# VH-VL binders against o14526r1to248: the designs that were tried, part 11

Target 1, 248 residues: o14526r1to248
Amino acid sequence: MSYFGEHFWGEKNHGFEVLYHSVKQGPISTKELADFIRERATIEETYSKAMAKLSKLASNGTPMGTFAPLWEVFRVSSDKLALCHLELTRKLQDLIKDVLRYGEEQLKTHKKCKEEVVSTLDAVQVLSGVSQLLPKSRENYLNRCMDQERLRRESTSQKEMDKAETKTKKAAESLRRSVEKYNSARADFEQKMLDSALRFQAMEETHLRHMKALLGSYAHSVEDTHVQIGQVHEEFKQNIENVSVEML

## First folded at step 23 (VH-VL)

Design bb3
Fold by OpenDDE, fold request of step 24:
Structure bb3 (fold): chain C 248 residues (1-248), chain A 122 residues (1-122), chain B 108 residues (1-108)
Amino acid sequence: as target 1 above (248 residues)
Amino acid sequence: EVQLVQSGAEVKKPGSSVKVSCKASGYTFTNYAISWVRQAPGQGLEWMGGIIPIFDDAKYAQKFQGRVTITADKSTSTAYMELSSLRSEDTAVYYCARDTWYEFRSAYFDPWGKGTTVTVSS
Amino acid sequence: SSELTQDPAVSVALGQTVRITCQGDSLKWYDATWYQQKPGQAPILVIYGKNNRPSGIPDRFSGSSSGNTASLTITGAQAEDEADYYCNSRDSSGNYVVFGGGTKLTVL
């Protein structure tokens, strides 16, 4: 992620909105993550239930014949798999709680941030306003200058020249004031924008760190379950191997 | 044609003052500003300050604040730059330039005078 | 005070394109103006505003800006383009003028 304070500068000064919009996406992503994990939890629960049914099916196997003992192997494995998926479901449900808790905290942080950056938004508006006035002031001055230049070329009377000069001077004063206002507004904006950018940067980085941590937890939970599932499979193989044909 | 004619070369002693003139012609003197820029031998351009004659107020670079005085005479369409307490380091070519000050988003200098060589030597 | 920085020297082959860049914080808000200076002569304005050429300046000279940088581009460098090039702009306050250190362009 680029340093926010070094970017989003320009004549249109839309950087604040861009950054603010980006930060506002944080809570949305958090919610989406919770929803995603919830869906996964549901899947795992369903899987658990399905495995339990499968175990029951195995238990209903025909007790007659030489193959009968192997149904127990299927039953045991299916039950263990059901438990694995159930455990994962629980882990994910707990993780959802963590995500939601973070979401609540995030909303509080965002609310506070919004209050703190209002002054920057105001500065943006002020700058926009004064920027729009400058071209008009400039144009007015230029028009007066052109008139004065025309009069000079035409060898106009001193009286007329003096009048023109007076008008030009007034226009010049107006322009100067406008420029000063612009410079002031710009300086104010720059300072506030920089501050806001830093705040936004910090918020975004913090958010990403939290999200990554949550993802790590998610990954860990899934991985652990897979390891357990793998073990169940190995046990299944071993159990089959341990039952010799002669024993059946 | 717009022209800026500067005064001739000056040789000054350390501690003395020099006053360079810049006479403008070919345009309405009060519509533009005059900026002063110097260039030491083998060095770059350095803005010293400027004046908008219509306001009779000058701005100075921080480096020269208190040591440089820029003035304008509207009656003769002439700008002046006076530098006091001269040092050897002040040896340079001093340029006046027409400053289009109403272009507030830029520093627009055109045309330039031919420059005035000021030599400060003991 | 805001400063403008330029590479001290660049070279270009005859007929080739060269870009001279000016960098500074003030360029985020203000436009760079470019000047050409030959030995023993006063600077000459070559580009002002975003990409404006004064009369008499060849069309091979152009200006551009991005972020805190401004660039002068010479497309099809000629022997006579060998010179020092300076950028200037308003400082961060907008009240003062600052120059870059200049770039010596050599045409090979």
Scores: ipSAE 0.790, ipTM 0.951, lowest interface PAE 0.5, mean pLDDT 94
Fold by ESMFold2, fold request of step 24:
Structure bb3 (fold): chain C 248 residues (1-248), chain A 122 residues (1-122), chain B 108 residues (1-108)
Amino acid sequence: as target 1 above (248 residues)
Amino acid sequence: EVQLVQSGAEVKKPGSSVKVSCKASGYTFTNYAISWVRQAPGQGLEWMGGIIPIFDDAKYAQKFQGRVTITADKSTSTAYMELSSLRSEDTAVYYCARDTWYEFRSAYFDPWGKGTTVTVSS
Amino acid sequence: SSELTQDPAVSVALGQTVRITCQGDSLKWYDATWYQQKPGQAPILVIYGKNNRPSGIPDRFSGSSSGNTASLTITGAQAEDEADYYCNSRDSSGNYVVFGGGTKLTVL
């Protein structure tokens, strides 16, 4: 008799609960991405500042006699490396703005779907309520049927027999209405669960696609910086080779 | 001793109708539904419809809607199934069965009548 | 019927265990009921309410269900168990009855 209670929550809601939990984690993952990119931007800015300071060291060393031309090569290379990392810092700061803007859009989208979630939860409550009452209505009907048959066997008065028949009819009408409510609530619950699950799945797919695009922008900015660093290094090698050196 | 006694075999021509009876005894007739199930030769069981006598309310499978009529006479504890516009494909054994309509999770039939053979041939 | 699906035939050696299945979407919400039918006879009820056995049905018959699938299990099959087995249930609306196509059990 307890099929509804045992199976209702354990069997019916796991996919929905998993999807809804994933959707609710979306804003958290967006904030975590922003925080990660912010830390990377800090690392790049620190590197840029350190290279600029190193360039000043090379400038402070330029009054040194025969090494002066090589100090200039170090200065130029250090300045260019500092600029490479400063540019990445700026690109990452702009990307953080994009991530935070997406976060605001995401929260607005989630607020708009909350009313549908309430409707789905209401359907769950309706189904749970009728599912708990149905076994009682069934048992009441069966008890009235049993009473009716017992009274006929005992040859009781016609007045008591008519009362038993009326009680059985009333219990039958109540049970039929309860079964109708159950069937309607079950169908409504299934439809709303499906609709909500499809919506949550679409929201999660859109979220992951947008997060993937943001990570792609991050990867592109880093790649561009590494290409520029390689170019600076090749210039450094060429500039060293262009400085004449006495063979000792 | 719950018992369902069906009317005897029938031989019918295409286009005619047949009315099969199912007399119940050994229980309170109005407290249970009566369902009708047919079985063509070599085929499976097919639910045609049923009636809950306490409500005088019949339901029909979509395939039979419009040419089957199921009724109940509470005074004689007898259910009837009438199938009209008979075709050769309606040659089958027709069973009545007591249906526990109050079992909202199930559709279980106990007992069954012995069946009524209806042969449709010209 | 397309609502409930049964394998058309299954075989079992005498004394062995056999499983007959019934599959359909409505079994997620509604219980399967199992009937045995021997040639020339009306069906008889063997399992109801998932795993309830009416009086007179041997305890070698049992039922189970999971998801969209219900099963009738005969443990220690006997020669007299050779028959057609049908499942039925309520349809997806809960208002109509549907039968599976039946499974012929052969006991070797």
Scores: ipSAE 0.611, ipTM 0.837, lowest interface PAE 1.3, mean pLDDT 86
Fold by ESMFold2, fold request of step 24:
Structure bb3 (fold): chain C 248 residues (1-248), chain A 122 residues (1-122), chain B 108 residues (1-108)
Amino acid sequence: as target 1 above (248 residues)
Amino acid sequence: EVQLVQSGAEVKKPGSSVKVSCKASGYTFTNYAISWVRQAPGQGLEWMGGIIPIFDDAKYAQKFQGRVTITADKSTSTAYMELSSLRSEDTAVYYCARDTWYEFRSAYFDPWGKGTTVTVSS
Amino acid sequence: SSELTQDPAVSVALGQTVRITCQGDSLKWYDATWYQQKPGQAPILVIYGKNNRPSGIPDRFSGSSSGNTASLTITGAQAEDEADYYCNSRDSSGNYVVFGGGTKLTVL
């Protein structure tokens, strides 16, 4: 395996190795995103519950007289803020479902990818096997060539020369078959490695695009809630001002 | 001493054929391949094909498939290259070379013949 | 495809070191062989099997390879080294012999 590691995996680009490592990290990042969004949803739900309790406080102890209208303004504002954060909680819970659905689809894609990688790994084993056989076949051929030359120099009988030539031809045929197997195995290995690298690259590009879309949905949900909170605040300010006019 | 002796220069008309010989000496002819390489005037080297005499079959570069025939005569230790349907673009020096086919990934040509000039003109 | 690419020309000052390169995808799998050719002469073998030098070739000639690039290095270039240099290997199938386009070395 050292030949392939030095020759292929030692290249500047590290194409297959780098892409496969990145592909394996995809499901981990998907789970981490779901966990992050879940924690944010918990924060928003806690805030909503706290504001709802505050609203009940304003309802239970409302005094009569000049301050009573302001307690009502405070109750309405607190209720609306609780609802804003509850809606964000719901949006985030829905987004978690989308992230988990993507995670399930991702696992199916990775399972199919692993099945195809088996063919690539088989090509590695075939190439390794024939690469180990070549030096032996070469040495055997050269030894038969040297035997043939020795017998020729010794003025050996034609019968013995014919035997040596037959052995040399058999060794040559074995070497030729090993060369043919090497060329076939090397071409198959190279093609399968390139195909796997392209597939891994496509998978990573799709993953990053999908994760970016999920983060965009998260950002949009938070932005919508910030707009709503701003509207509640402006309404609160207006209602306070109206009470001051009513108390004249 | 290992030597490859090629046949002499030839002048040919378009559409004809040429057959160049390469006589080997000083080594066991059947145990090495013979490759044919051409070089047009002012151009680079171009492999045409080769033969391993022990197998008595040849391999040809795709550019020349169908126009080139490479043979070997074991009894005379001579390889031949025949190029048919000659064109003016086939004007070149044609070399034979002894090929260490058994080295495979590390195969090399040594020695080379001196070359045979083939001129194709009307 | 797996054709071999060489720079068409390279110059070196007398006594300096020069590197002639050959690039091709097939060089990851098949060794480059280097030939020197002077005008009007047949090529001669100078380097084979990555860095093997045949008898009669000066030790200023050496070869190396990394990835898809093979190099012929002449350390201490001499006037007689002025020649065309061809790299040679196999194509992407491993079945066919291919040559680079050649590099004309000028010794200044």
Scores: ipSAE 0.680, ipTM 0.885, lowest interface PAE 0.9, mean pLDDT 88

Design bb3
Fold by ESMFold2, look of step 23:
Structure bb3 (fold): chain C 248 residues (1-248), chain A 122 residues (1-122), chain B 108 residues (1-108)
Amino acid sequence: as target 1 above (248 residues)
Amino acid sequence: EVQLVQSGAEVKKPGSSVKVSCKASGYTFTNYAISWVRQAPGQGLEWMGGIIPIFDDAKYAQKFQGRVTITADKSTSTAYMELSSLRSEDTAVYYCARDTWYEFRSAYFDPWGKGTTVTVSS
Amino acid sequence: SSELTQDPAVSVALGQTVRITCQGDSLKWYDATWYQQKPGQAPILVIYGKNNRPSGIPDRFSGSSSGNTASLTITGAQAEDEADYYCNSRDSSGNYVVFGGGTKLTVL
């Protein structure tokens, strides 16, 4: 590896590599979130089915008797709890659809990131190639200068001196062109690095904001269900107290 | 012995011009650049511009563009710097220096002329 | 601000080691060169190409660079090393020469 390429790619591109690595982790995080919500939805569905089964137990075991009104309170409460958890299951299933849809959008974003990396790597290769040209052009120029000085010391004919001077000027022109190519390639490389860093940073911020919104929707769905469960419990307590002992 | 011999001190009035010479000897004049650097009293070094004689092209620091002209005469191995529209803040020592332009990223100035004091006063 | 930044003053005890620094984004791409200037005199080249020392410069002078910082190190500072020290390099475009503001070295 060239002196320039080793020093620059390994050290100066560290921020770029970190940002790109972070962006690559986005689709993995999205998949993990979807899997987590899917398992939570399964838990809630299982709970709903268990409460529905418990409600049937209260119905099937309470045809008549002095305790029948209180068994009816158990049945109603169990039915309502089953519905609360079923509704949460449905909300979580809808949220999984949103997470997976975002995951599909991330595929497009990841493809764009890969294209950006390829473009930036191309700029590195161009800069590396031009950087290797400079020592050769410098050495050729110095060799022509040395030849010119040698011929002057040897008292060579004016014709040979003019020829040596022309060769020196041609080498100088070649060196100047190499310097111009280096400065251009370096500027292009730095611009692409800056553009990529800004784009990757913006992409990561957008990803985190979107994931935060999905988590907020999850939290809101759970909170709404917990409020409903609390209401069912208060109704249960009220219904117990409303049963007249004289009626029993 | 590589030498750069500069012209003598100058006293100028505001609005006039000054042209400082720098005669090179002891090396092939066209193979090196000549750079001009000034230093106001108590201040640091400030690059004004330079010329690569083989191309007969000059480059100027943006601060001085439009006021400075740098030329080279290959037949006398002499570089010139002319600063126009002089102001009192142009009072400084003006140095020429041989510039190893071909080293590019590692270019350096060696040797330096002894400097030319230009005083701008009314 | 200046494209090359130097501390305005640094002190060193006689015989001790001192580092004079120069900072600028362009130093990632273009080498710093160091000049010594004593009162009333023209600057003298002391270090170029990161760590090349011209003939006649004592071997106690050395250069180094890392990232956007270049340093001139004087190992075993002598009284005659008391001077102003300037770095220079190319600007961010590579087309123009720039100097740091200079560092006054005092040998105590």
Scores: ipSAE 0.667, ipTM 0.878, lowest interface PAE 1.0, mean pLDDT 87
Fold by OpenDDE, last read:
Structure bb3 (fold): chain C 248 residues (1-248), chain A 122 residues (1-122), chain B 108 residues (1-108)
Amino acid sequence: as target 1 above (248 residues)
Amino acid sequence: EVQLVQSGAEVKKPGSSVKVSCKASGYTFTNYAISWVRQAPGQGLEWMGGIIPIFDDAKYAQKFQGRVTITADKSTSTAYMELSSLRSEDTAVYYCARDTWYEFRSAYFDPWGKGTTVTVSS
Amino acid sequence: SSELTQDPAVSVALGQTVRITCQGDSLKWYDATWYQQKPGQAPILVIYGKNNRPSGIPDRFSGSSSGNTASLTITGAQAEDEADYYCNSRDSSGNYVVFGGGTKLTVL
């Protein structure tokens, strides 16, 4: 993730919107994560149920014949697998709760942030407004300067020259005021934007840390289940091995 | 042609004051600002301050505040820079330059005077 | 107050291209102006604003900016280009003017 404080110097000072937009994606990702985990949980539940059915099928195996004892092995293994997937389902459902809880917290954080950065948004607007006035003020001044210069060249009356000078002065004053306003607005914007950028940065970092933690939990849950499943398979193999042909 | 003609070289004692003049010609004096920049021997350019004659309001670099006075005489199209409490470190060439102040996004100096050498020595 | 920084010296071979860079926080908001100064002479404006050249300045001089940096580029350096080059700009407040430390360009 790039340092936000260095990336708000965009064209027309739209950095605030860009950064804010980025931050707003946080809750979306959280929701999507929850949905993803929910889907996984559903799959695991389905798998569990399927294994349970398979166990029943095994139990319906022909009790007669030398193969009959092996149906028990299938039944037992299927039941255990069903349990493994059921447990994973539970773990994932719990994880979803955690994700949702985080989402709620995130909402609160975002609300607070929104309140805190309102002044920055205002500063952006002010800066935009004063920036738009500067070209006009400048143009007006230049026009007056040109007029004055023309009159000078034409050796006009002193009275006319004085009048022109007065007009130029007024235009100059207007321009100066505009420049001052711009400088002030810029300074204010810069300070507030920096602050906001840092806040956004912090929010994103926190978000990513939380998300990573949740992913870690997800990974751990899945891994544990896989280990258990692996054990069930090993047991299955062992059980088969322990039943010799002579025993059957 | 736009020209800035500066006063001649000065030799001053420490603690004294020097006043350098810059006469502008070839343009309407009040439409532009005049900035003063000095350069010590073998050193870089240093902005001292500037004035927009139409406002009679001067701005000074922080380093020179309280010690430099910049003025403008509209009747003679001449700007002045007075530096007081001179020190050996003030030995430098002092330049005036036409400042296009209405270019608010830049410090646009053109043309420059030829410079005035001020030597401060005991 | 804001400051502008320049490399103290750069060299370029005759006919080659050289870039002199000015860096400062104020350059994020304000344009750099470039001046050429030869020994014993007053500075001469060479680039101002968005790559504007005054009359009399060769087209081999150009200006650019990025972020908090501004650059003067001489494309096809000539012997007469050997000089000190200074950038200036408004400070961060916009109320004052600041100069870079200057760059001595040697043409080899």
Scores: ipSAE 0.789, ipTM 0.951, lowest interface PAE 0.5, mean pLDDT 93
Fold by ESMFold2, last read:
Structure bb3 (fold): chain C 248 residues (1-248), chain A 122 residues (1-122), chain B 108 residues (1-108)
Amino acid sequence: as target 1 above (248 residues)
Amino acid sequence: EVQLVQSGAEVKKPGSSVKVSCKASGYTFTNYAISWVRQAPGQGLEWMGGIIPIFDDAKYAQKFQGRVTITADKSTSTAYMELSSLRSEDTAVYYCARDTWYEFRSAYFDPWGKGTTVTVSS
Amino acid sequence: SSELTQDPAVSVALGQTVRITCQGDSLKWYDATWYQQKPGQAPILVIYGKNNRPSGIPDRFSGSSSGNTASLTITGAQAEDEADYYCNSRDSSGNYVVFGGGTKLTVL
């Protein structure tokens, strides 16, 4: 009887279960990405506030004297850097909205997929049921065959032999029907297992592609900010040079 | 002792038919299937079809569909295989075997007949 | 048939262990049965089900299966084991009987 259990849980079923588990991890990964980006946005906002405070130090604590033009250059540069990091904070908050939007679409796809998978689970139950009944049908047939042989050895009446033959034929018909149901249930199970595996593979590919696109958006936002920071630095250098040549 | 006794060797012309018999003894004939397997000289085993006498119906391998007829006579415990439209490629040894159809996924052939040589030549 | 694939020939030294394999998708669902055939003789059953030996078959014959592969193992091969070996099962539909192409075992 363990033969059908072994058959059912072979390499095919193990691969299916692994793929299904992997698909179910998709929404978790999406939430983890959103949390990571949220923490990065907090870091950038804190940095922006710290730069704004330094800007105030440059303007509020600056002594009246010949160095005042250079403190003004520090103030302007610090303000612009604060704005650069504030803009990155806002870009990352917008990206978090995109990630959460994908997460909502992902949950809708998962619910739809679960409904489609229910037919695969039904096919498993049908196959399991037929597999459990088949040994009983076989045993009944063999018992009727043994009865028939016993009666032949006892040299019983033709009426009793005809009755035994009828019982054997009915058991044989029941067994043949069980075999036909097994072959049908097995074929249905294999087809539905294949269909579900293909759907899970497609879902995994789509998920990974979308996650890669979201990471690309993250990388571009950071890169754009680094370009702006570089521009602020070049302006700072030019302003220092202009002051030291002409103003001092 | 379970035995399957096959009819003797046959020499046939192309386009004719051959009917090989397989008489069973030592068991309840109707409760087991009879399968027919052929083997051309130097070649492997090839299932042609079989019959379960209790149902009085036969199944045929696709290659032989339309040319082979398998029957059973319950009164004599004898199965027959008739192959029509013979060609030289049908020269082979033809075996009958008792088939444990009720074992289904674990079904096996035991015993085998000794074989009937059919030679198709002009 | 093409549904069950066997290597056409295998050699083994006297007293050594040999495996004869049979490959087919239907073997996931239907057991392989193994037959031995010597020249001029009818086949005889050597293994059925997963690893059942009929009476009269030596203990050195055993069967195994995993996935879509079944194997006949002869432990301590004897000269008398030199023969053709056929695997047999059902086709992908479960409705028809199929044989592998056979494996000629030579005992050296």
Scores: ipSAE 0.687, ipTM 0.888, lowest interface PAE 0.9, mean pLDDT 87

